# VH-VL binders against q0atu2: the designs that were tried, part 17

Target 1, 119 residues: q0atu2
Amino acid sequence: MLDKKARIRTSREYRNVFEKGKRLSGRFLIIYYVENALDNNRFGFITNKKIGMAVIRNRIKRQLRAIVREYQGQVKNKHDIVLVARAGIGKSSFEGMEKDYIAIMKKAGLFARNANKID

## First folded at step 1 (VH-VL)

Design f2a (framework fv_firastotug)
Fold by ESMFold2-Fast, scan of step 1:
Structure f2a (fold): chain C 119 residues (1-119), chain A 120 residues (1-120), chain B 108 residues (1-108)
Amino acid sequence: as target 1 above (119 residues)
Amino acid sequence: EVQLVESGGGLVQPGGSLRLSCAASGYSISSGYHWSWIRQAPGKGLEWLALIDWDDDKYYSTSLKSRLTISRDNSKNTLYLQLNSLRAEDTAVYYCARSYVDFGESLDYWGQGTLVTVSS
Amino acid sequence: DIQLTQSPSSLSASVGDRVTITCRASQSVSDSYLAWYQQKPGKAPKLLIYDASNRATGIPSRFSGSGSGTDFTLTISSLQPEDFATYYCQQSYSWPPTFGQGTKVEIK
């Protein structure tokens, strides 16, 4: 589970990310992201009715949180990032969502440079 | 601060059509939120009508879908609702509202509403 | 469509009273998609609670929500004069979204 302080919680905070942030789209995900003035990264998640019934949307949201948590250590500090699930994500596997997340985060330059460094 | 202002209400004849506008300020409607129209007949409860999402995809009340069209104009930062074949039972205050992003389709900002009266 | 039934339809209470409003869904809904709204006469509704139990920004701590499955509750721990209003529950678990019929709270 993501720590409460690592979650975007208010509509004002979401609005800030949407209005001032950059946008990047992947196969199943869109991210909006902006630098923050905090000591940590914060994540928001949007799953809409295009995905399907609430049971499917809840599954997707849980899987996206798990993916974000798994890779949190690779994300450059001090960003607010909102993940928006696209129509069609309900047909994706966990692995497919994970690969899309990694691809878009790398393309956005949000993964730390040394994330793939051979020790 | 987010502000929504509805307009286009007033007296309309049965069988006519109506175009309602919802002008947003302090916020871009092209950002990652959903936008809905809700109505309330005098002395009655709330009825959801239509939603348009960030991808311009549109959803309608099953009972009214043949008479409703929701749209938006990003350049004017304005949402629209078109109602056709108006009947007396369409008399209501019409609201536009924004859906709360990460916690279901909760409606976190509402306009003040515009009254539509359908009468001959 | 999921039908939401509120109980009671109306009540009268004194300032300082604990008020409880119940919302029953015709089929199970996830708490993540249950919201409560306050509407004062002549005004637009205002979001109070989302995800069944989370207070919206700026909402006083006397308002709380709870419940899961088919039964949800809104509680006002100590009623204030400004709490005169009609309260609505709403589900967005199943499409289309639906509202309860409303509960009118009148302050004695």
Scores: ipSAE 0.007, ipTM 0.557, lowest interface PAE 11.5, mean pLDDT 83

Design f2b (framework fv_firastotug)
Fold by ESMFold2-Fast, scan of step 1:
Structure f2b (fold): chain C 119 residues (1-119), chain A 121 residues (1-121), chain B 108 residues (1-108)
Amino acid sequence: as target 1 above (119 residues)
Amino acid sequence: EVQLVESGGGLVQPGGSLRLSCAASGYSISSGYHWSWIRQAPGKGLEWLALIDWDDDKYYSTSLKSRLTISRDNSKNTLYLQLNSLRAEDTAVYYCARGTYEFWSGPFDYWGQGTLVTVSS
Amino acid sequence: DIQLTQSPSSLSASVGDRVTITCRASQSVSDSYLAWYQQKPGKAPKLLIYDASNRATGIPSRFSGSGSGTDFTLTISSLQPEDFATYYCQQSYSWPPTFGQGTKVEIK
């Protein structure tokens, strides 16, 4: 589970990531990311109505949180990262979302040398 | 620290409408988190009713959707719940609560003290 | 909807006892999406545990949560006088969010 200190919780913090951060698009995900002045990473999650009904959007958010949690030990420290789900994500498998996340994070240079999942 | 204060409860007639307010202090409701209404009938458990998030996206209990409207006034830092077509079964203590942004449906880390609504029948 | 069933519905205990409350879900719930609340008469619920096992700020270490899939447990390792209350589990894995029926912990 993501610790509260690992969560982006305010609209102002989200806005900072969008305005100052870099953007990278994957198949099902877009990430916005910026280095922070903290000693830890923080994650945010956005699903909009184009994805589908609330039930689908809530499922996607929970699956994305699970993926982020599984790989949190691989992420280079001191970043604020916002995951934005693309409209097509609702038809993806969990494994498809996971692979897309890994690919994006590696392309962004945000994954550490060790590629294995951390418990 | 975050404080939530509900108001607008009291004795109301069946078939009428109800508008509850939740005044927040210590945090701006437009700056983050999701904000919910949850009720509890006397001697019974908790029932989630509606949620509004920082992005003004609104979610409702399926069974009550046609009777509920959740809204907020950012200038007053206040959350509202409008409930129409009141029935005896709506008698409950109504709470507003703050939920963690990334969960959208809880957990709820701050709660108001609640406001009692009694629907006579 | 995911139904949460707590066991027992009520129990009697003495100060110093180890109390265990179980929450069983009708469908598998990620161990990340279950919370526990404490409610005293006339008061609002208070968050104890979130994401199955994380203790909320200010909550004493005698409260712990565990579990995964369909079975979750709240444990109070050494019951104190202020712990006599009703406890609720809550899932946020599947829409809509639902609560268990509650477990009342009473003085023996």
Scores: ipSAE 0.006, ipTM 0.540, lowest interface PAE 13.4, mean pLDDT 84

Design f2c (framework fv_firastotug)
Fold by ESMFold2-Fast, scan of step 1:
Structure f2c (fold): chain C 119 residues (1-119), chain A 120 residues (1-120), chain B 108 residues (1-108)
Amino acid sequence: as target 1 above (119 residues)
Amino acid sequence: EVQLVESGGGLVQPGGSLRLSCAASGYSISSGYHWSWIRQAPGKGLEWLALIDWDDDKYYSTSLKSRLTISRDNSKNTLYLQLNSLRAEDTAVYYCARDLTGYSEYFDYWGQGTLVTVSS
Amino acid sequence: DIQLTQSPSSLSASVGDRVTITCRASQSVSDSYLAWYQQKPGKAPKLLIYDASNRATGIPSRFSGSGSGTDFTLTISSLQPEDFATYYCQQSYSWPPTFGQGTKVEIK
């Protein structure tokens, strides 16, 4: 659901974010983030096998992309951000994931105080 | 460096009220992060009480929610916990702590604690 | 609420000893929703381990955490004089967060 230019697609770019980025943990999500030299933000998504079967992991990735896209206008520009799903996310609601994303992005200083307003 | 200093404890009669303060230094409580109050009865373990997040959303222990109010004053860089209808079982050292995740996963900085004694 | 039970409740040890403390949860807390704290008499708790196995900043390498599901351990590989204290585990997988009853590590 995100524009191709807004997605981290290569293992090399994921590695760069992990090695040079800052890390913050939320209840269901961990983010790694670093400033980039581009004019836009890029997002990566990681769900590992301990979360559940591939169908569950793919549903979670799709839901996280939808959340990221919805709040894209609130995110400070020029960052590479990787979202890593924690084991407990498999039993979370969409609303629970959304709340966690907003909380962690605000904590990182990457989000406006009122993150629910994108208009 | 992060420093938290609690105050406002002391001897209170059953049924009374008390307001605890937690003064933060070395950082701004409004610049992110979340904050919890945790207590410890003499010789006993730790009990989580309340959380206030960066957006001022508040969460409370279910057994205590009707008697607790958590708040903050960003201009004074201070956190508060109001306790009402105190009982002998509320006797404890009360700590404020930085809640790094906003979901009380772990607390990386704690104050020194302030003792509340509820006795008649 | 998830109940955390620590074993042993107390132990006596000598400097240089390997000390292992166990924390058992009444239901699974997955792989990473567990923390460990150290508390000395008259002092506030100090974070040692978070996410089950990550050492907090400034914590010596002799402290390590491991475990998953319902069984977790804190290990001190070579006990030092400053390590005599009470240790607590804490879970956050299920709200509200809860703590174990504590394990007191005393001088033998």
Scores: ipSAE 0.006, ipTM 0.558, lowest interface PAE 12.4, mean pLDDT 83

Design f2d (framework fv_firastotug)
Fold by ESMFold2-Fast, scan of step 1:
Structure f2d (fold): chain C 119 residues (1-119), chain A 122 residues (1-122), chain B 108 residues (1-108)
Amino acid sequence: as target 1 above (119 residues)
Amino acid sequence: EVQLVESGGGLVQPGGSLRLSCAASGYSISSGYHWSWIRQAPGKGLEWLALIDWDDDKYYSTSLKSRLTISRDNSKNTLYLQLNSLRAEDTAVYYCARIPGYDSEGFYMDVWGQGTLVTVSS
Amino acid sequence: DIQLTQSPSSLSASVGDRVTITCRASQSVSDSYLAWYQQKPGKAPKLLIYDASNRATGIPSRFSGSGSGTDFTLTISSLQPEDFATYYCQQSYSWPPTFGQGTKVEIK
């Protein structure tokens, strides 16, 4: 799991990322991201009821946190990043979510060069 | 600052249809916000009607979902609400409002339009 | 659905009074996803408080929010003439988003 300091906690912090950040869409995920003035990265996670029942949304949120944690060391420092799950994510596999995450982070230029888990 | 202006209200007949517009100015509606329509019958409280999210997914009040359509046109920076099969109880002021990028579990409306009055009567 | 009940439904107070409005939810509103709005006659609602305790931009410091779980409070520390209005709480923790019935504040 992520360190508490690596999590976006308040609606104000989420609002800052949405209002000032850039947006990039993948197959199952949308990311919003902005540079922060801190010494670390912070991540937020949004799942809505269109994805499915609470048990499915909670599973998706846990899986996304696990993926983010696994690749955390490859993310360029000093960013606030919010992951928004799209409606279709409920039907995806863990591997499908992981691949989508890697693809969008690379496209956004947020992965450090040559620091990818999959080369 | 951002401003929302509703239009399309007025006197409409029972059984007819209503199409409301909400023109946004000061920023782009495609910039990652959610958008809602809320109504208020004369002398009554607030009732949420519909939400369109940044993924263009649409959510409706359960009691009204068969009669409501929410949409947006990014090129016109405008939101729409269509309500069919109008009844006297649909008489209300209709508001559009911005939700600052939160999911269904954490949102609030930070910018509201002025409202447009719809009267359903023959 | 989560039902929000406001107390009182109406009140009268003098300028300078401390006014307290309570919003009770029929089930827990996790992470305090509760907002307060002010509505003056003939006008649209105006956001006062979001996430239970955060004051919206431009809102005077006399307005404050508190609470968690099922019990939330809006406080006006020193009522002003321009505070004559109806106040609404709103939750978005559970679909559909719901509003309280409103509390009318009448200045004597």
Scores: ipSAE 0.014, ipTM 0.618, lowest interface PAE 7.8, mean pLDDT 84

Design f2e (framework fv_firastotug)
Fold by ESMFold2-Fast, scan of step 1:
Structure f2e (fold): chain C 119 residues (1-119), chain A 121 residues (1-121), chain B 108 residues (1-108)
Amino acid sequence: as target 1 above (119 residues)
Amino acid sequence: EVQLVESGGGLVQPGGSLRLSCAASGYSISSGYHWSWIRQAPGKGLEWLALIDWDDDKYYSTSLKSRLTISRDNSKNTLYLQLNSLRAEDTAVYYCARESLYGDSTAFDIWGQGTLVTVSS
Amino acid sequence: DIQLTQSPSSLSASVGDRVTITCRASQSVSDSYLAWYQQKPGKAPKLLIYDASNRATGIPSRFSGSGSGTDFTLTISSLQPEDFATYYCQQSYSWPPTFGQGTKVEIK
């Protein structure tokens, strides 16, 4: 569970990220990201029905929030970031999702270089 | 302020068809949310009918799938539900609703006022 | 589909009373994927509680939800005149989402 301040909460905020942000695709995730005028980062999560039934989508969303929360301290300040789960994510392990998240955040330039927790 | 306004209800003969509209204001229907149609027969409970997600994927109630089509027009910021081969038991108030992205479960946080469809000879 | 059965189907209560409504699922609703709605005559439903116990924005603190598995409860700690309404539970653990039959709360 992410702190309320770290969540993108309104359709207007999601719209801002989609319209003004940059897009980067990973294996299981797509991120849309834009710099904000706040002192903190905010995250949004989207799971579409191509992933599976509501139970599967809600499990994936919960797991992604856990991953984001764990690596929150590694993300450069002042960004709004929306994670969109790709159809194949339903077949991924938690470790696979975590690895993909780290890879795309590093590629986007949003992560400190030493954010590798996978040993 | 987010508002949904349904229209297109009325009296329809059995075997006919009807197209319902749901005009959204205060936000874009293409902006990361999922949208459903839910109905309520007079004096009865709520029944989920169909959902369209932000990526235009569509899902239907199994019992009604052959008679329903959900769609949207992003340029008009409007959702639609087409009902075919109408029967007396389709008489209900039809609501459009937004699925909340907050929380882990599917819950409907914004609803329109509803439009009454009466199927009678 | 998961069938939700509410009890009682109707009740009459006085202002200030503690009201308890139960929702029983035909199968376990894991992860507490259960919501509660209030519907006043002639109006659309309004979300009260999501994920079994989280109060929706703007909902008074007298409303609370609890439960897990197959047994869930909505409690109104001190009934107000504006609480005259029908209340519905809804699950999303198993697709499609389904609703209970409703509980009508009538103010004496």
Scores: ipSAE 0.007, ipTM 0.590, lowest interface PAE 10.7, mean pLDDT 83

Design f2f (framework fv_firastotug)
Fold by ESMFold2-Fast, scan of step 1:
Structure f2f (fold): chain C 119 residues (1-119), chain A 123 residues (1-123), chain B 108 residues (1-108)
Amino acid sequence: as target 1 above (119 residues)
Amino acid sequence: EVQLVESGGGLVQPGGSLRLSCAASGYSISSGYHWSWIRQAPGKGLEWLALIDWDDDKYYSTSLKSRLTISRDNSKNTLYLQLNSLRAEDTAVYYCARGSYDTIEYTSGFDYWGQGTLVTVSS
Amino acid sequence: DIQLTQSPSSLSASVGDRVTITCRASQSVSDSYLAWYQQKPGKAPKLLIYDASNRATGIPSRFSGSGSGTDFTLTISSLQPEDFATYYCQQSYSWPPTFGQGTKVEIK
């Protein structure tokens, strides 16, 4: 699970990222990202009702957090990043979500090195 | 259907401690949403106290943080609030409630509430 | 903290009346992260409106919410006997979540 310090905590902070950040779309994910004034990265996760029932949305959210945690050492420091799950994500495998995440982070220039799972 | 049932209220002396329980049914408290404790003094308004979310992250009212501990037991699907150093002004009905935050979908409102449990702090 | 101030604190009304309750925030509640509740004596609050204008499941159409920024309104278009209660607004835009002081709707 991501450390509390690494999580975007309030609706106000999410809105700040949406309003001031850049947007990039992947197959299953959209990211919004902006540089912050902190000494660390923070992540947020959005899964809306178009994805499915609450149990499905919560499972996807937890899987996305697990992916983010695995690769957080590769993310350029001092960014607030919000992941928004697209409607089709419910049919994706864990590996599919992981590959999409890596692809969009690389495209955004947010990875400090090529993404590999941190074992 | 989601149901919340609070228990553990009663008469307690100033300076005492109390542990409240909120038994949830119809939804797993570790599967989503945030779960809050909210109180209401007799004849007065509502005051948010503490929150625990599906990831076990905890948030507290700044004025009460030193006296409150929120926790949960996933195996019992139960939310807890520990109150310490109780004062007369802590006399209230204590509710547990489900809400959402940090999302674009439904960020406002607590959609399910328990019936409440009365805590009376008196000598 | 965002302070919510409701107006009026109480009102007297008759069945069939149009009732309007206002909630004013000390700071902007962007994107309408504001909810309204009904509470009857001895009962827990019941969610009426979420995100300023969306009716919760099972809530009659006579209840409506509107507003943005710092000014929000709950309207009951034709008051029914079961609507005599205390009403609360609540914001989730800024941490911590806060409630208004309440508006009591009494029989005239």
Scores: ipSAE 0.008, ipTM 0.553, lowest interface PAE 10.2, mean pLDDT 83

Design f2g (framework fv_firastotug)
Fold by OpenDDE, second read of step 2:
Structure f2g (fold): chain C 119 residues (1-119), chain A 121 residues (1-121), chain B 108 residues (1-108)
Amino acid sequence: as target 1 above (119 residues)
Amino acid sequence: EVQLVESGGGLVQPGGSLRLSCAASGYSISSGYHWSWIRQAPGKGLEWLALIDWDDDKYYSTSLKSRLTISRDNSKNTLYLQLNSLRAEDTAVYYCAHTGFEYSDLPFDYWGQGTLVTVSS
Amino acid sequence: DIQLTQSPSSLSASVGDRVTITCRASQSVSDSYLAWYQQKPGKAPKLLIYDASNRATGIPSRFSGSGSGTDFTLTISSLQPEDFATYYCQQSYSWPPTFGQGTKVEIK
């Protein structure tokens, strides 16, 4: 489970990322990311009903949190990152989702140079 | 601070159309949030009408789908609702509402003051 | 559609009273998608409770929510003068979002 300090929790925090951050789209995910003034990264997760029923959305959120948790130690510090689930994610496997996350984070240049648990 | 201000309400004849606006401040209408219209007939409960999500996908009440159009103008930071073929039962206060991510997926954390539409001959 | 039925539809109470409002769903609703609102005459609804039991920002501690499955409850531990209003439960678990019919809390 992600630590509370590693989570974007407020609308204000989300708004800041959306308005000041950069956007990058993957196959299953869109990420918004911006530097923060903290010593840690924070992650936010957004799903909506076009992904599927609540059961599906909850599953997707759990999976995304698991992915982020798995790779959080390899992400460059001092970033707020919001993951937005695209409609197709509901039909993706966990591995596909993970692959997309890695790909998009690489494109964004958000992985640290010493990151080793990457494709 | 988030503020939503509805406008466009008034007296309309049966068979006519309404076009309502919701001017948003404090939030960007295109900044990844979802926006809804909800109405309330006089002395009655609340009825969800339509939602436009962060990806511009639109969702409508099944019973009103054929008559409703929800849209937004990012340049004006404004949400719109059009309802055609108006009937007396469409008389209501119409609210725009914001979905707050602070409150999970619940769509109604911020509301406008509402605008009254009266359908009468 | 998920129907939400509130009980009672109206009640009379006095300042200081404990008030309990029930919301029953026609089918099971995840607590993450159950909310309560307060509405005063001529005003828009105000979010009180989200995720069935979490108070929204700025909501006094006298308001609390509980429940799961099909049965949810809003409780006002000690009714204040400003609490006389109509209260609505609401679900966003499935399309379309729906509201209870409302419970009007009036002065006894």
Scores: ipSAE 0.029, ipTM 0.728, lowest interface PAE 4.3, mean pLDDT 89
Fold by ESMFold2-Fast, scan of step 1:
Structure f2g (fold): chain C 119 residues (1-119), chain A 121 residues (1-121), chain B 108 residues (1-108)
Amino acid sequence: as target 1 above (119 residues)
Amino acid sequence: EVQLVESGGGLVQPGGSLRLSCAASGYSISSGYHWSWIRQAPGKGLEWLALIDWDDDKYYSTSLKSRLTISRDNSKNTLYLQLNSLRAEDTAVYYCAHTGFEYSDLPFDYWGQGTLVTVSS
Amino acid sequence: DIQLTQSPSSLSASVGDRVTITCRASQSVSDSYLAWYQQKPGKAPKLLIYDASNRATGIPSRFSGSGSGTDFTLTISSLQPEDFATYYCQQSYSWPPTFGQGTKVEIK
């Protein structure tokens, strides 16, 4: 699981990202992102009912957290990033979600290095 | 902080229609994750009725779907519920409720005070 | 629909008592989708616990939640005078969201 301080925790913080952030769409994911005033990154995850039943939404949310944690060392510091799962994500593989995440983060300029796994 | 105030309750005749309002303050409804209507018959438990989400998707109780309409007016910062073909069984306190983005799905973190609807001849 | 059954339906307790309320689901519920509420007469419900075990902001530490699968528990470690109320569990794992029937905690 992601460290507690690396999670967006309040509705005010989510609203800030949606209102002031930039938006970028991938195949299975949309990200909203904004620079924060902290010394670390924070992530939020939205898996709405369009994706499917709660069991699918819960699986997707866990898998996205695992992907984010795996690549957290490549993410440019001081950003609040919200990942919104698109309706089609329920049909994707773990590898497909991972590839989409890497592609979106690179396009957004949020990856500080080539997409390598953290130690 | 979110403050929610329901209005539009009172005595309604069977077969009539009901339009409830939920005025939000301290928070823009256009920035909310989920907004729901929940009711509670006197001395009974809680029943979820309808939800409108941040993306304007609407969800309804299947037993009431044909009689319910949920909507919002961002310019008035107000949520609405319309219920048609009222029956005695619709007598209840009606609450509007919010769910924040930080939650997995639908815990209801802020509630209005409720408005009593009595359906009687 | 997932049905939630609370036990007991009512209980009498004294200040200082440990109170345990159980919520049983008709189908397995992920722990991320179960919440507990407190409701006092004439008032709206107040969120106590979300994601089965996380206390909502401002909720005293004497309230705790636990459980997974079909069995969930709300515990009040040392009952205070302000805790006499009706308590509800709620799931949003399966659509539509549903509530338990409630447990009334009364003064002994």
Scores: ipSAE 0.033, ipTM 0.701, lowest interface PAE 5.4, mean pLDDT 86

Design f2h (framework fv_firastotug)
Fold by ESMFold2-Fast, scan of step 1:
Structure f2h (fold): chain C 119 residues (1-119), chain A 122 residues (1-122), chain B 108 residues (1-108)
Amino acid sequence: as target 1 above (119 residues)
Amino acid sequence: EVQLVESGGGLVQPGGSLRLSCAASGYSISSGYHWSWIRQAPGKGLEWLALIDWDDDKYYSTSLKSRLTISRDNSKNTLYLQLNSLRAEDTAVYYCARVGSEWDYSGGFDPWGQGTLVTVSS
Amino acid sequence: DIQLTQSPSSLSASVGDRVTITCRASQSVSDSYLAWYQQKPGKAPKLLIYDASNRATGIPSRFSGSGSGTDFTLTISSLQPEDFATYYCQQSYSWPPTFGQGTKVEIK
C-alpha cells in the first residue's frame, strides 16, 4: 500500500496540482503533475460520479493505487501527480489501466531513464 | 442554510459499541464538501476523529483508527460514526461538521451540529 | 502531528478592551491553513476566521486574524459582552487536523 507521505492529503493540495500542473490525457486516465519542493513523490486519485456508483469508483481507485504502487520506483522524484479516471474506465481491465498508466507516464517524461526497458 | 443534527449518544458500558448519526438538511452530502467527526471531553479541548473526503476517501485519527469507522448513507443524507471497544476516556460530546469549502480544507469546519453526549461508564 | 500552543491559556478583560490571542505551531502551517473558533458553554464551536485572516460569513469586523508560518494571532479590537467565550485555533495543512488547547476570555 502507498505510504501516507506519498499521498496527496488535502483539497488545496489537489487544487494546486490542477492549477499549476501540466495535463496529459490517456485512454482511461488523465494525469495532472507538477514538481514539488519535497524529497518524495505524492499521488492523488480521483474517481468522479460520472464513472458510476460508489462501488465501481472505489474498485477503480483501489486498482489505480495498486498500479501506482507497483511502478512507484520508476517515477522521477519530487512530483505531485493526480490520476483522474475518465468516463469508460469502469469497463477497462486491470491490464488496460496499467498499460494506459505506463504510456502516459512515459509521455510525460516522469519515468526514470530507460523507461522502455523497465521490467 | 446547511444544518447538522447528531443523535445516538447516551450511556454505554466499557467495552461496548455505539453508532452515532449526523442528519444533514439543506444540502445533499453526495453533492460535495467533506464531512468530519470531532469530539470534546468534559472541560477539555477539541479532538478530530475522522473525515470522509469529497472523493469518498476516509481519514482517521491514528490513535483511534482501529476503533472507528466513518460512513455515509446518501439516500438518508446521513453520516455515521461507529465507535467500538469504548473506554471511560471516550466520554465526550461528539460533533459532526462540514469542511468549510468543497475543494479546500483551509475553509475550516462550518457548520457544526449541536453535538451528542456519549458517556462511557458502568 | 502539528501541535498548536495558544497563549495565554486564560485572560480577564473588560468590555471595550483590545484582546490578542496567539497560536504557535510546532511546524510551519503553509498556505495559511489556520482557522479560529469561538465556543460558548454548552454550545458547538463557531467558525470566526479561516485561512489565517479571512472572516467567516456574518462575523463582526472587530474580529481579525493575522500571521503565517508558525505564529498566528486572533485580535478582538473592542471586546463586547457576547465575546466572553473560549477561543481555539486549528490547522488543516497537515494530517491530522489539530486544535490548540483553547484560550478562555473571562469577564474582569
Scores: ipSAE 0.000, ipTM 0.541, lowest interface PAE 13.4, mean pLDDT 83

